VHH binders against FAS1 domain-containing protein YDR262W. Designs and how they scored, part 23

Target 1, 246 residues: FAS1 domain-containing protein YDR262W, of Saccharomyces cerevisiae (q12331)
Amino acid sequence: KNVVNLITFKDSNGKLHKRLAPEEIPPRLHNSQVNSYPLGYKGMRDFSRPAVNLDDILGTQQRKQQEFLAELSPLSLESKLSLVNEVQIFASYVRNDVETYNKVSDPNEDLIIIAPTNRAVSQLTLKPWQFPNNIDKLESDGATEKELDTAIQENISKFVRSHIVVYNDDKNSYKKVSPGCTLLQSIDFTESKKSDSETGGDILLKKEGEVYYVASSRDEKFHAVESIENGSNGVILMVDFTLVGP
Below, E stands for the ipSAE of ESMFold2; O stands for the ipSAE of ESMFold2 at other seeds; V2 stands for 0.75 times the mean of E and O plus 0.25 times the DockQ between their complexes.

## First folded at step 11 (VHH; framework vhh_7xy4_2)

Design s4 (from r3 with T100I D106S F108L; at its last look DockQ between E and O 0.40; V2 from the best seeds 0.62)
Fold by ESMFold2 at other seeds, look of step 11:
Structure s4 (fold): chain B 246 residues (1-246), chain A 121 residues (1-121)
Amino acid sequence: as target 1 above (246 residues)
Amino acid sequence: QLQLVESGGGLVQPGGSLRLSCAASGFTFSDYAMAWVRQPHGKGLEYIATISGSGDSTYYRDSVKGRFTISRDNAKNTLYLQMNSLKPEDTAMYYCAVDIRYWYKSKLDHKGQGTQVTVSS
């Protein structure tokens, strides 16, 4: 949606003020610092690195004779997200999570983004900024504006990170369950596990025929992937549901 | 264009019940969470109940939890609020709204004209 968001806070005199939500302005300088290049990039991708292949992750890849082309995906996943109008709400949340924004812009990452559609977000009874921290309760309990902003940022980051998988060649981000069905670990799952020995995942990826399906491992309710966008540093799977909710 | 028409308000005694309805048109109703929002005279707007697009999930502000029930009929494009055990503090204008609060403190632009609920002893 194209609406500019405002947030309200109280000063020491109880007067209400409104300002532009900081989540809508991604930090350009921060990205430049981590990359050390003048334009904020993390360098150019090693084009000898193979692209993310969903059939390989699933174990469904068939041997075939292929036409070899000098194909390069010209756009990062950050750029692809900004162009897919059907996921613009999710894309705006990604831009507000600095750590995740840096990953989707990084040519040396390989990501699987399971991007909920605008419809999937719009139908939620609580929006991603409202859970799991109960913002209404915090407000009624007298939380400061800083405490509210922190809780809201945590909510949005957890939502975003539950939908993104960092693919590794060492395969610590996924586990094949059976042919055509693979268990994935979101960034949030990885950050939430209590030890490196903890295994499993929070996302199931399945292929039946020519259609890919995604489910939360919690309920195993599979939803069809509605479209796939390939970028220079991974893939976007568009889905009409959210992997986490209220 | 989006249209929301509330009905079912009125005057009731404390402890009474009312059922509010909201007829929706001009958008794909089942794609959006819906909310009931109230405004007591001279006070700000208060989101009191929300329901997911599918109707599977609901959320209630503590002040109405257990007394109010939000529901929807997606085949009829209609939102409902069953209000039981009404109290004088429930007196307010009640609005049906599309819940598009994608960010904290979004402006409420998608509400109907409202229906008055007055609870007097």
Scores: ipSAE 0.669, ipTM 0.879, lowest interface PAE 1.0, mean pLDDT 81
Fold by ESMFold2, look of step 11:
Structure s4 (fold): chain B 246 residues (1-246), chain A 121 residues (1-121)
Amino acid sequence: as target 1 above (246 residues)
Amino acid sequence: QLQLVESGGGLVQPGGSLRLSCAASGFTFSDYAMAWVRQPHGKGLEYIATISGSGDSTYYRDSVKGRFTISRDNAKNTLYLQMNSLKPEDTAMYYCAVDIRYWYKSKLDHKGQGTQVTVSS
């Protein structure tokens, strides 16, 4: 009896397909709280703070249209992630990482979320909980349940944080490489720096014509952004690949 | 409805070889990583090899690395396991599975009926 739930989805070419439904992953409680509003209790955004604008980050001339769409999207990125069926596996990983979830829920953050689709995750030979810590080996070596939980949490957090950029108006979170091409720093990149003097980034964002593209800076293999969701505290760029893998 | 049908098992002497096949239907095969999972009699399930949706990447548990080769043919919706240098410890029921382990200890709901591999003299 191998009956499973199938859902219908629309690919980047507009063609309908069926796939296996993602499993909801229980959230984990982080031992400490940083500067965030996990429940959205005081949710007023500083109105003087401009919305994230991809064309401004790229140095292109499409600010008016993007800013208009952002003004019409009162929902936070946390709410938007919960509603986009095509990224529910990634969204569940975000909810598992308390520190990241706090940022996604914070109306005073500005984020760029590069969200891999369910397909992008489903096709990985190892799932985000399995790398870079080798969970199979830890089990074989007799790791305790607590040690396994910690290693798994580290794996998922690193995966999630490799896909999220904290955007600032100044030079901290991005560096323009050329007109229409910008180097970004994920949260994981910034947390992994050996010193604050390290520059560069791990994510490339490019626009050609009307289409945005994303690549890892390691391989520079660009993939088209399949859709863009604007939220009150940033944007979600949906992609059919992962920025890090096993 | 999702279907996975394993074949190619049998009795083989130590040091021998077998090739397992898995016919898949009812889902978009190339969108999912696939796995071979084995269950020795009286023991739990063990994921021994996985392959990415495109077939570009593979992973092997240490106990089979270098002896087993996972592959797939997305045009035929078929998964394979080439098993060489077989040992008595490889005796188990072998299952083809869709690798949807998005979380540690996910339930194994997406496997076939299995094919028995027995390695003995």
Scores: ipSAE 0.723, ipTM 0.895, lowest interface PAE 1.0, mean pLDDT 82
ESMFold2 (binder alone), look of step 11: mean pLDDT 82; pTM 0.827

Design s5 (from r3 with D106S F108Y; at its last look DockQ between E and O 0.33; V2 from the best seeds 0.64)
Fold by ESMFold2 at other seeds, look of step 11:
Structure s5 (fold): chain B 246 residues (1-246), chain A 121 residues (1-121)
Amino acid sequence: as target 1 above (246 residues)
Amino acid sequence: QLQLVESGGGLVQPGGSLRLSCAASGFTFSDYAMAWVRQPHGKGLEYIATISGSGDSTYYRDSVKGRFTISRDNAKNTLYLQMNSLKPEDTAMYYCAVDTRYWYKSKYDHKGQGTQVTVSS
């Protein structure tokens, strides 16, 4: 059966958007070893891929964390992000960035999503559509609606992409700084590289005791991760701050 | 039942000063950035100043920068706007708002009648 379910949702401005229902693909059935689903397509995860493991990324002890991760939810990050009430403002920004949303929906992309809570966004002096391009000034300077739309989309995309890490088998997306502290590259950092030789990162992930902490590499001000949501293609770390701001 | 009550408006001569207050209730004040918004008679809304939930960060429209100061007292659930060097062009109804502009062209959610500021010759 090949039916596509669409869900319409409304953003904070009342604009309607459409997406595929957050449905889980049934386990693949093997009859005589012939696979009826092609490997590598977006509709199904390659089950040989290991789950994202924060303790492997950090080089820390894995006892109780591994047992928690071994009980991994069958839901995708796209499904989890859509259902976690505490991050719905950020989730709406993710859905607005089609390229990033495609990664979140792709079962063969493994992601670490550092999701600011609704409170974290509500506290900002400027909302993600207002920076780093100064939209008020662009309006005052006579920018066209097309120029404004482009600048706003760039602002939202940069905010979203600064909070999401693509975790690759290649180990080029992160660098362990010390036991329990790892430097990560957001999608925005990766897209802003001048060359492939550029190393480093924009996000620090740290574990002290049983608690995970996140900071921008620019200020190294660590904030505790409030909760962790595991999905089939990665993990959501909920934080009460934003990695980039006005 | 979110409530915002503006006060402190009035008539003032050009070059004068005025301090606006906004009493907030019915929500966790410190969780939200707050804004001052003005509406000149017969014109649209103009967003002039915003302050973060903690009060540590502020933003001003260029037309008021250096003349106006937004501040907040989270212990008293009160937002302030100190207006100095007032000009006739500052004449407007002034509203405080919870800054819920998560998307471009979102409306501010303000609850009061506003407070009139009139700057005449």
Scores: ipSAE 0.752, ipTM 0.904, lowest interface PAE 0.8, mean pLDDT 81
Fold by ESMFold2, look of step 11:
Structure s5 (fold): chain B 246 residues (1-246), chain A 121 residues (1-121)
Amino acid sequence: as target 1 above (246 residues)
Amino acid sequence: QLQLVESGGGLVQPGGSLRLSCAASGFTFSDYAMAWVRQPHGKGLEYIATISGSGDSTYYRDSVKGRFTISRDNAKNTLYLQMNSLKPEDTAMYYCAVDTRYWYKSKYDHKGQGTQVTVSS
């Protein structure tokens, strides 16, 4: 039998509500054994590599105490993603993309993960498996189960890779637009480039006061970062929107 | 607990119109995309229209596009489906659903009990 778990809360008007628990609706996982990633042969992080520092990326004056705490974090971004309940739908998509999961687990990567909240995903008119490949049309056109599975996997992987930035060792992956505003390239943007001389980006990061903001470069609609999780191999910026959508 | 209550179904002649309503309670309505799902007798479920949590984006299957309009009122926790130019092929049980299809062929859909729409002469 299916039992639905609800979380009870009280709104600003004193009205009691229950909401669907995002982890209560299990994802379908393809190649479930492949979603696990053993870490035994990747070794320890190269201690000569500096921790990800958002203020260096933005070209702003640093908060020294916050940088110090980031350097002391022993947990990888893979571990941090597993601990942030508010992004568990996105985390499940990351685990489904083995290539990306390997990067998130690699102590010698330096990543910025723009993690949409469960609310951000739940609001979408089409879920990440439904676009950009039009799954409804593929079904109506008589696509085989294998063709559908391939198109769905491509959709999920593109969604995941549009939210993750590799910043290490690439002087052309970043363009500071102004003090406090930097253009970044997602993994998806980087994989879609036609030449290594292409230097644009698909993600804007800015700092205004003590708050960080993220936007797609296409619409430049900035959203506040709701929380920051620092890990040994990068940072997670939790946001209440998705960088790509239907 | 979570409740979705559909209303507005009935018997209508071809070319007619109906407006379906769905009263939602027990969850934060505006956090979720909502859908209308129909099931013709003896056939499977068909998601025909979906609307984002904010109400600013919609999606329609080709078979209803241009004839049906999905909308929501987040202040009243209510979902609507305006059905125009109805055809006998639109005859089905219509369900209001929270769109939680995070994976292909997810079986954990949250839908109401439905309202019958019958289009015949």
Scores: ipSAE 0.728, ipTM 0.897, lowest interface PAE 0.8, mean pLDDT 81
ESMFold2 (binder alone), look of step 11: mean pLDDT 82; pTM 0.828

Design s6 (from r3 with S30D K105R D106S F108L; at its last look DockQ between E and O 0.43; V2 from the best seeds 0.66)
Fold by ESMFold2 at other seeds, look of step 11:
Structure s6 (fold): chain B 246 residues (1-246), chain A 121 residues (1-121)
Amino acid sequence: as target 1 above (246 residues)
Amino acid sequence: QLQLVESGGGLVQPGGSLRLSCAASGFTFDDYAMAWVRQPHGKGLEYIATISGSGDSTYYRDSVKGRFTISRDNAKNTLYLQMNSLKPEDTAMYYCAVDTRYWYRSKLDHKGQGTQVTVSS
C-alpha cells in the first residue's frame, strides 16, 4: 500500500537519478469550494508566449537589448505592482477587484497597466469610489448598505478596468491609427461594447522620439509616461494622471 | 509637520455671507485635493465641497451648491470657502482638510482645528 514511486531522471551528463514522484493532486477529490487546482502546474507561464512589446504595438523600431531585458523579468505584474511605491493607491484598488486581480496574477495573461501615481489619485476632486455612481446622493436617498457597497465596488472596478489593457496579437484589443500612435481598448471598454464587431478604443498610446505618451481618446490630452516596469506577464506604464475622472 | 489653520468664521444673520480661509503648510499643497468639512453641533462630519489639486475641478454637496464656492491659491498655499445666502442649518464648525478618502469611510486624519460659523437671528 505504501509503495514509493520513483521517477528516473537523466541529467545533462547522461547520468540516471531516482527521485520520489512529484507532488500530485489526487483526482479522487474535487473540492467544490476551489475553482482551480493548487498552483504549481497551473501557475506556470508558457515561455513560448512573446513578451509585451510597446514598439510592436506602435509599429516603431525596437532596440534588441530592451526586448532581451523584458524576457528576463521573472516577477509578475502582481509582484511589480505591490513593489512600486508611487502607485500603491492604485495597486490597492486593483487588489479590491477580484476579476482584475486574477488577470494581473495570471502568468498566461499579457497586460498593459497604465498605473496612475499616488499624486494623480490624490489630486482628484472625487476619489475612484465616488464616481460615476454618486455615492453622496445614494446615501441621501436612503440606500441600503448592500446598495452602497455594490455601487462603490462598481465605481472602483470601472476605474481599475479603465486603466488595464489585455494585449494579445490574436485579439482586436488595439488598432494602429498612424505611425507611432495606437488606439487601445481597456478592459472596461471591452466590457461596455454594445456589439462584438465594434472597433475603437478609449486609450491612445503615442511615441515621440524616445518618450511614450498616453491620453484618453475622449480628450486626447497626452501625458508622458513617467517610468516603465516590465513584468513576466506584461508591462506597467506609470503616469501622473488618471484616464477617467469625475 | 502638516498644519491647516482655518479662519474667517463668526456670527452672521440669515442671508448673510462669510469667507473662510485655510493656511496650509508642511506638505506639497497642489499634490492634493482639498475639502471643506463641517460638523453641526452633536452631529457627524459632512464633506461639503472639494477641489482638485490644480483647482480646475470642484464638487459640492447639493445642500450648498450654488451658495458656496470653494477655491484655492496654490502660490499662497491657501484654501477658501465663499459662503453666500447663509441659512441657520449652515451653523457648524468648519474644517479645512486634505482629501485622503481613498476608501469609503476612511477616517479624517488631516484637518485643522476648525472655525465656527453661526447663522442666527
Scores: ipSAE 0.774, ipTM 0.915, lowest interface PAE 0.8, mean pLDDT 82
Fold by ESMFold2, look of step 12:
Structure s6 (fold): chain B 246 residues (1-246), chain A 121 residues (1-121)
Amino acid sequence: as target 1 above (246 residues)
Amino acid sequence: QLQLVESGGGLVQPGGSLRLSCAASGFTFDDYAMAWVRQPHGKGLEYIATISGSGDSTYYRDSVKGRFTISRDNAKNTLYLQMNSLKPEDTAMYYCAVDTRYWYRSKLDHKGQGTQVTVSS
């Protein structure tokens, strides 16, 4: 008979969810060149580089007497993302975007990944492959498989890249708006810039008390970060919403 | 035990109206977008309307936009489709579904048994 695997999850507010277990979601097949970089260049991080610190980005550094040693995780964000069950749908989209997957795996990057939960994606009226390019219309208009694949890839890449920030401690990657509130630029935002002199952003990060919040700069509707995962090349902020939608 | 049970179908004259209901159970209803999917006799499945988990957002296929309205009542775990200005071409089996199409080629795994809508003079 139909066997539906249900999982039970208790969120940060204590609400209990009974959810459909994700089907195994295979990545799309893609052709790419073999990585020719030496192992030492790609497989190792300079330990003198500081870990990504959200309080430094926000201007809310911890007091020295309670300094927590930066715990450099041996696992990359790619590994951490694949292990967090609550974000497996988003993780599958990241694996589909080769350029972003390479950054998430690269020890020489420093990233902030704002990872929507499986619930955040499941509740969307259109899934990330369906917008902003209208795939239903393309299919009904007789688009070729190549045209459909290109449009779908553009949709997924835009969704993924709207949720990932390359942290560079410079003028163009983030701007402090007020104490404890910082405007960030997603990869998608930076790829759409007119020039490097533009310092706007599409993501707001703030801290109130000991809780971090994220919003789209478009609506400024803040959502609490539900958990934080530290990786060797950055951090993952789990959120129960998507920064872009249909 | 996940269940989706459609009701409200029937025979109606062209220009008439029907309201379909779908009772959902066995899962957290508001965590999922829901869809109405129809299958005309001898033809493929057609997704005609979807609604977000909260009910705040909807999407309609062009062929039904302006005539059909999808809605949900999360307190009662119920999905609705109000169908107005019905045409003979709307004749189909109508299914309630959980929208789990995370990829373009995802299969429709979670639908009910359907309710027949027939539009004829």
Scores: ipSAE 0.773, ipTM 0.919, lowest interface PAE 0.7, mean pLDDT 83
ESMFold2, look of step 11: ipSAE 0.769; ipTM 0.919
ESMFold2 (binder alone), look of step 11: mean pLDDT 81; pTM 0.819
ESMFold2 (binder alone), look of step 12: mean pLDDT 81; pTM 0.823
ESMFold2 at other seeds, look of step 12: ipSAE 0.728; ipTM 0.902
ESMFold2, look of step 13: ipSAE 0.718; ipTM 0.889
ESMFold2 (binder alone), look of step 13: mean pLDDT 81; pTM 0.818
ESMFold2 at other seeds, look of step 13: ipSAE 0.765; ipTM 0.907

## First folded at step 12 (VHH; framework vhh_7xy4_2)

Design t1 (from s6 with S106K K107S; at its last look DockQ between E and O 0.51; V2 from the best seeds 0.67)
Fold by ESMFold2 at other seeds, look of step 12:
Structure t1 (fold): chain B 246 residues (1-246), chain A 121 residues (1-121)
Amino acid sequence: as target 1 above (246 residues)
Amino acid sequence: QLQLVESGGGLVQPGGSLRLSCAASGFTFDDYAMAWVRQPHGKGLEYIATISGSGDSTYYRDSVKGRFTISRDNAKNTLYLQMNSLKPEDTAMYYCAVDTRYWYRKSLDHKGQGTQVTVSS
């Protein structure tokens, strides 16, 4: 359409931003099945295992806080992602990756979602469908529509899976580097491993004072987490940067 | 209310230079990557250069890399394209655009009116 949708947002410093409104972004869905649970109803969660607790992962907080947050979070991460206006571009990419979307909807999963804001995506020189496979070059080289769709799907899936951690309390899901700093493995990192004995990671999580920070392990440039949303099957850390880029 | 106004086009000889400007208003400029897009007469749109919201990262189509430089001044809400070593093949209408291509083949809805660049002897 020719109509421009604008919204106004005030940041923590009181600065007003006028942004292009989220629009319906069609999923690039390829013969997939989508699981849909009712509104994240708490009774479906497996209470035999603890929910994700950032402070326990960092070694900074006690069991009591973790139990309290789980009780207060009846909605799944699927529902929480759909409600956070500032991450709707990322949420649309998650819906496009069927395997990941099924995990986000699954009451028996525990996930850490590091969700880039709409601004974080909008300011990228190349959008997530354009890298790491060079779509411009593929078109110039005469790639078929099927080859292009496959390359684009791989790009979007890699972007999504680089921002999501499947929490597991064994040693392969995370490694404490120091007090208050932990190395995590994204889904993409885990799927890219050459052997199960590989224990590195691609994401750093740190707490300094009252603020949580996230960085790529490649550059160790920490960015503040802007908000935390607790869901029945994990947590969402909203950040104003992307963990992978062009 | 959202506006993009291009300027700086004209006629030049091969090997010449031009500097295009784009004045932006009605949105938070540094929240968005910006692009220069050209349309040769009778042909489709070609994205030739993009620049991140901060201005620290750029991308160029191979046909212009090394000859064109995209830049932005976020304090002035202005986008620039320095075009050097111009060739007749660079003849096109040039548009300033907000890069909102979150999905493949999304239409280009946020561009200016364009400025004509003609390279001929």
Scores: ipSAE 0.758, ipTM 0.906, lowest interface PAE 0.8, mean pLDDT 81
Fold by ESMFold2, look of step 12:
Structure t1 (fold): chain B 246 residues (1-246), chain A 121 residues (1-121)
Amino acid sequence: as target 1 above (246 residues)
Amino acid sequence: QLQLVESGGGLVQPGGSLRLSCAASGFTFDDYAMAWVRQPHGKGLEYIATISGSGDSTYYRDSVKGRFTISRDNAKNTLYLQMNSLKPEDTAMYYCAVDTRYWYRKSLDHKGQGTQVTVSS
């Protein structure tokens, strides 16, 4: 009874994949909060949801090996983010934003995390806790410690949320600009929209050859993605710059 | 290992000018934003100017904005502070620091020994 049955299937590209046998996946009900296996099953990802695929988002040719690896990545982005030494400063900011951290930990989310390296943060004239709210000014104006903590938290949350995209096929979180170039909406962009009819985005994702590039839509200065970490609920794209700054 | 050596301090009359220098070694200088921090005798630390790793961006506290100019020469691993229109209130020990304030805090991690600036008639 404690053994989980896996079946192997072959996709149209000839790659082998594994998934739970159908009889071990309980029916999914609309707004259901109850399941038969609360401690052992409650956090399982819905197998009908494919892994985030950057080539699909960009409208380019799929890579069979990368797709197979992504479908077999058992660790969440929360786990992956905590293990990548090069982004530990950014990871600490993510953990500080409870709402975002909950998304990063949620097996039923699909996220694209554009993670600035430690160097990218270390170079900044002002650190993410210092902008856009001017903390120096607040201190000099006599703000209480609680007021300062709130302003600092808002700064960090905005920085973190500017680097994370919730990928959702039934929400207009992206717009393909051309083959190999897509405009994305960060969480911060989505939360800042005045209406749902507002379209556009704040992040450009581009592929040229086998290399991925990221830019702010504001300056369109593309930077190469230095590495990609795949997780069960999305991907981490490591970059040596920040999408927002002072 | 990591070393920061400040120089250029001294005694100057109000309205005068000084240029501080900071020689850096033992780390990849242009990976880090740098700061000038001052401490009046018996008082707390005050971050007065910061510059990005590339040197493209700067920040100044209001009390020095327009009078002080921070700059860096990444080929020489050197940080500078041009101080003009000096006031007696600028009297302090001045430190060069690597800006590692990733979180709000009150202490310095990586600073030099400092150079004294005294503005008096």
Scores: ipSAE 0.688, ipTM 0.885, lowest interface PAE 0.9, mean pLDDT 81
ESMFold2 (binder alone), look of step 12: mean pLDDT 81; pTM 0.822

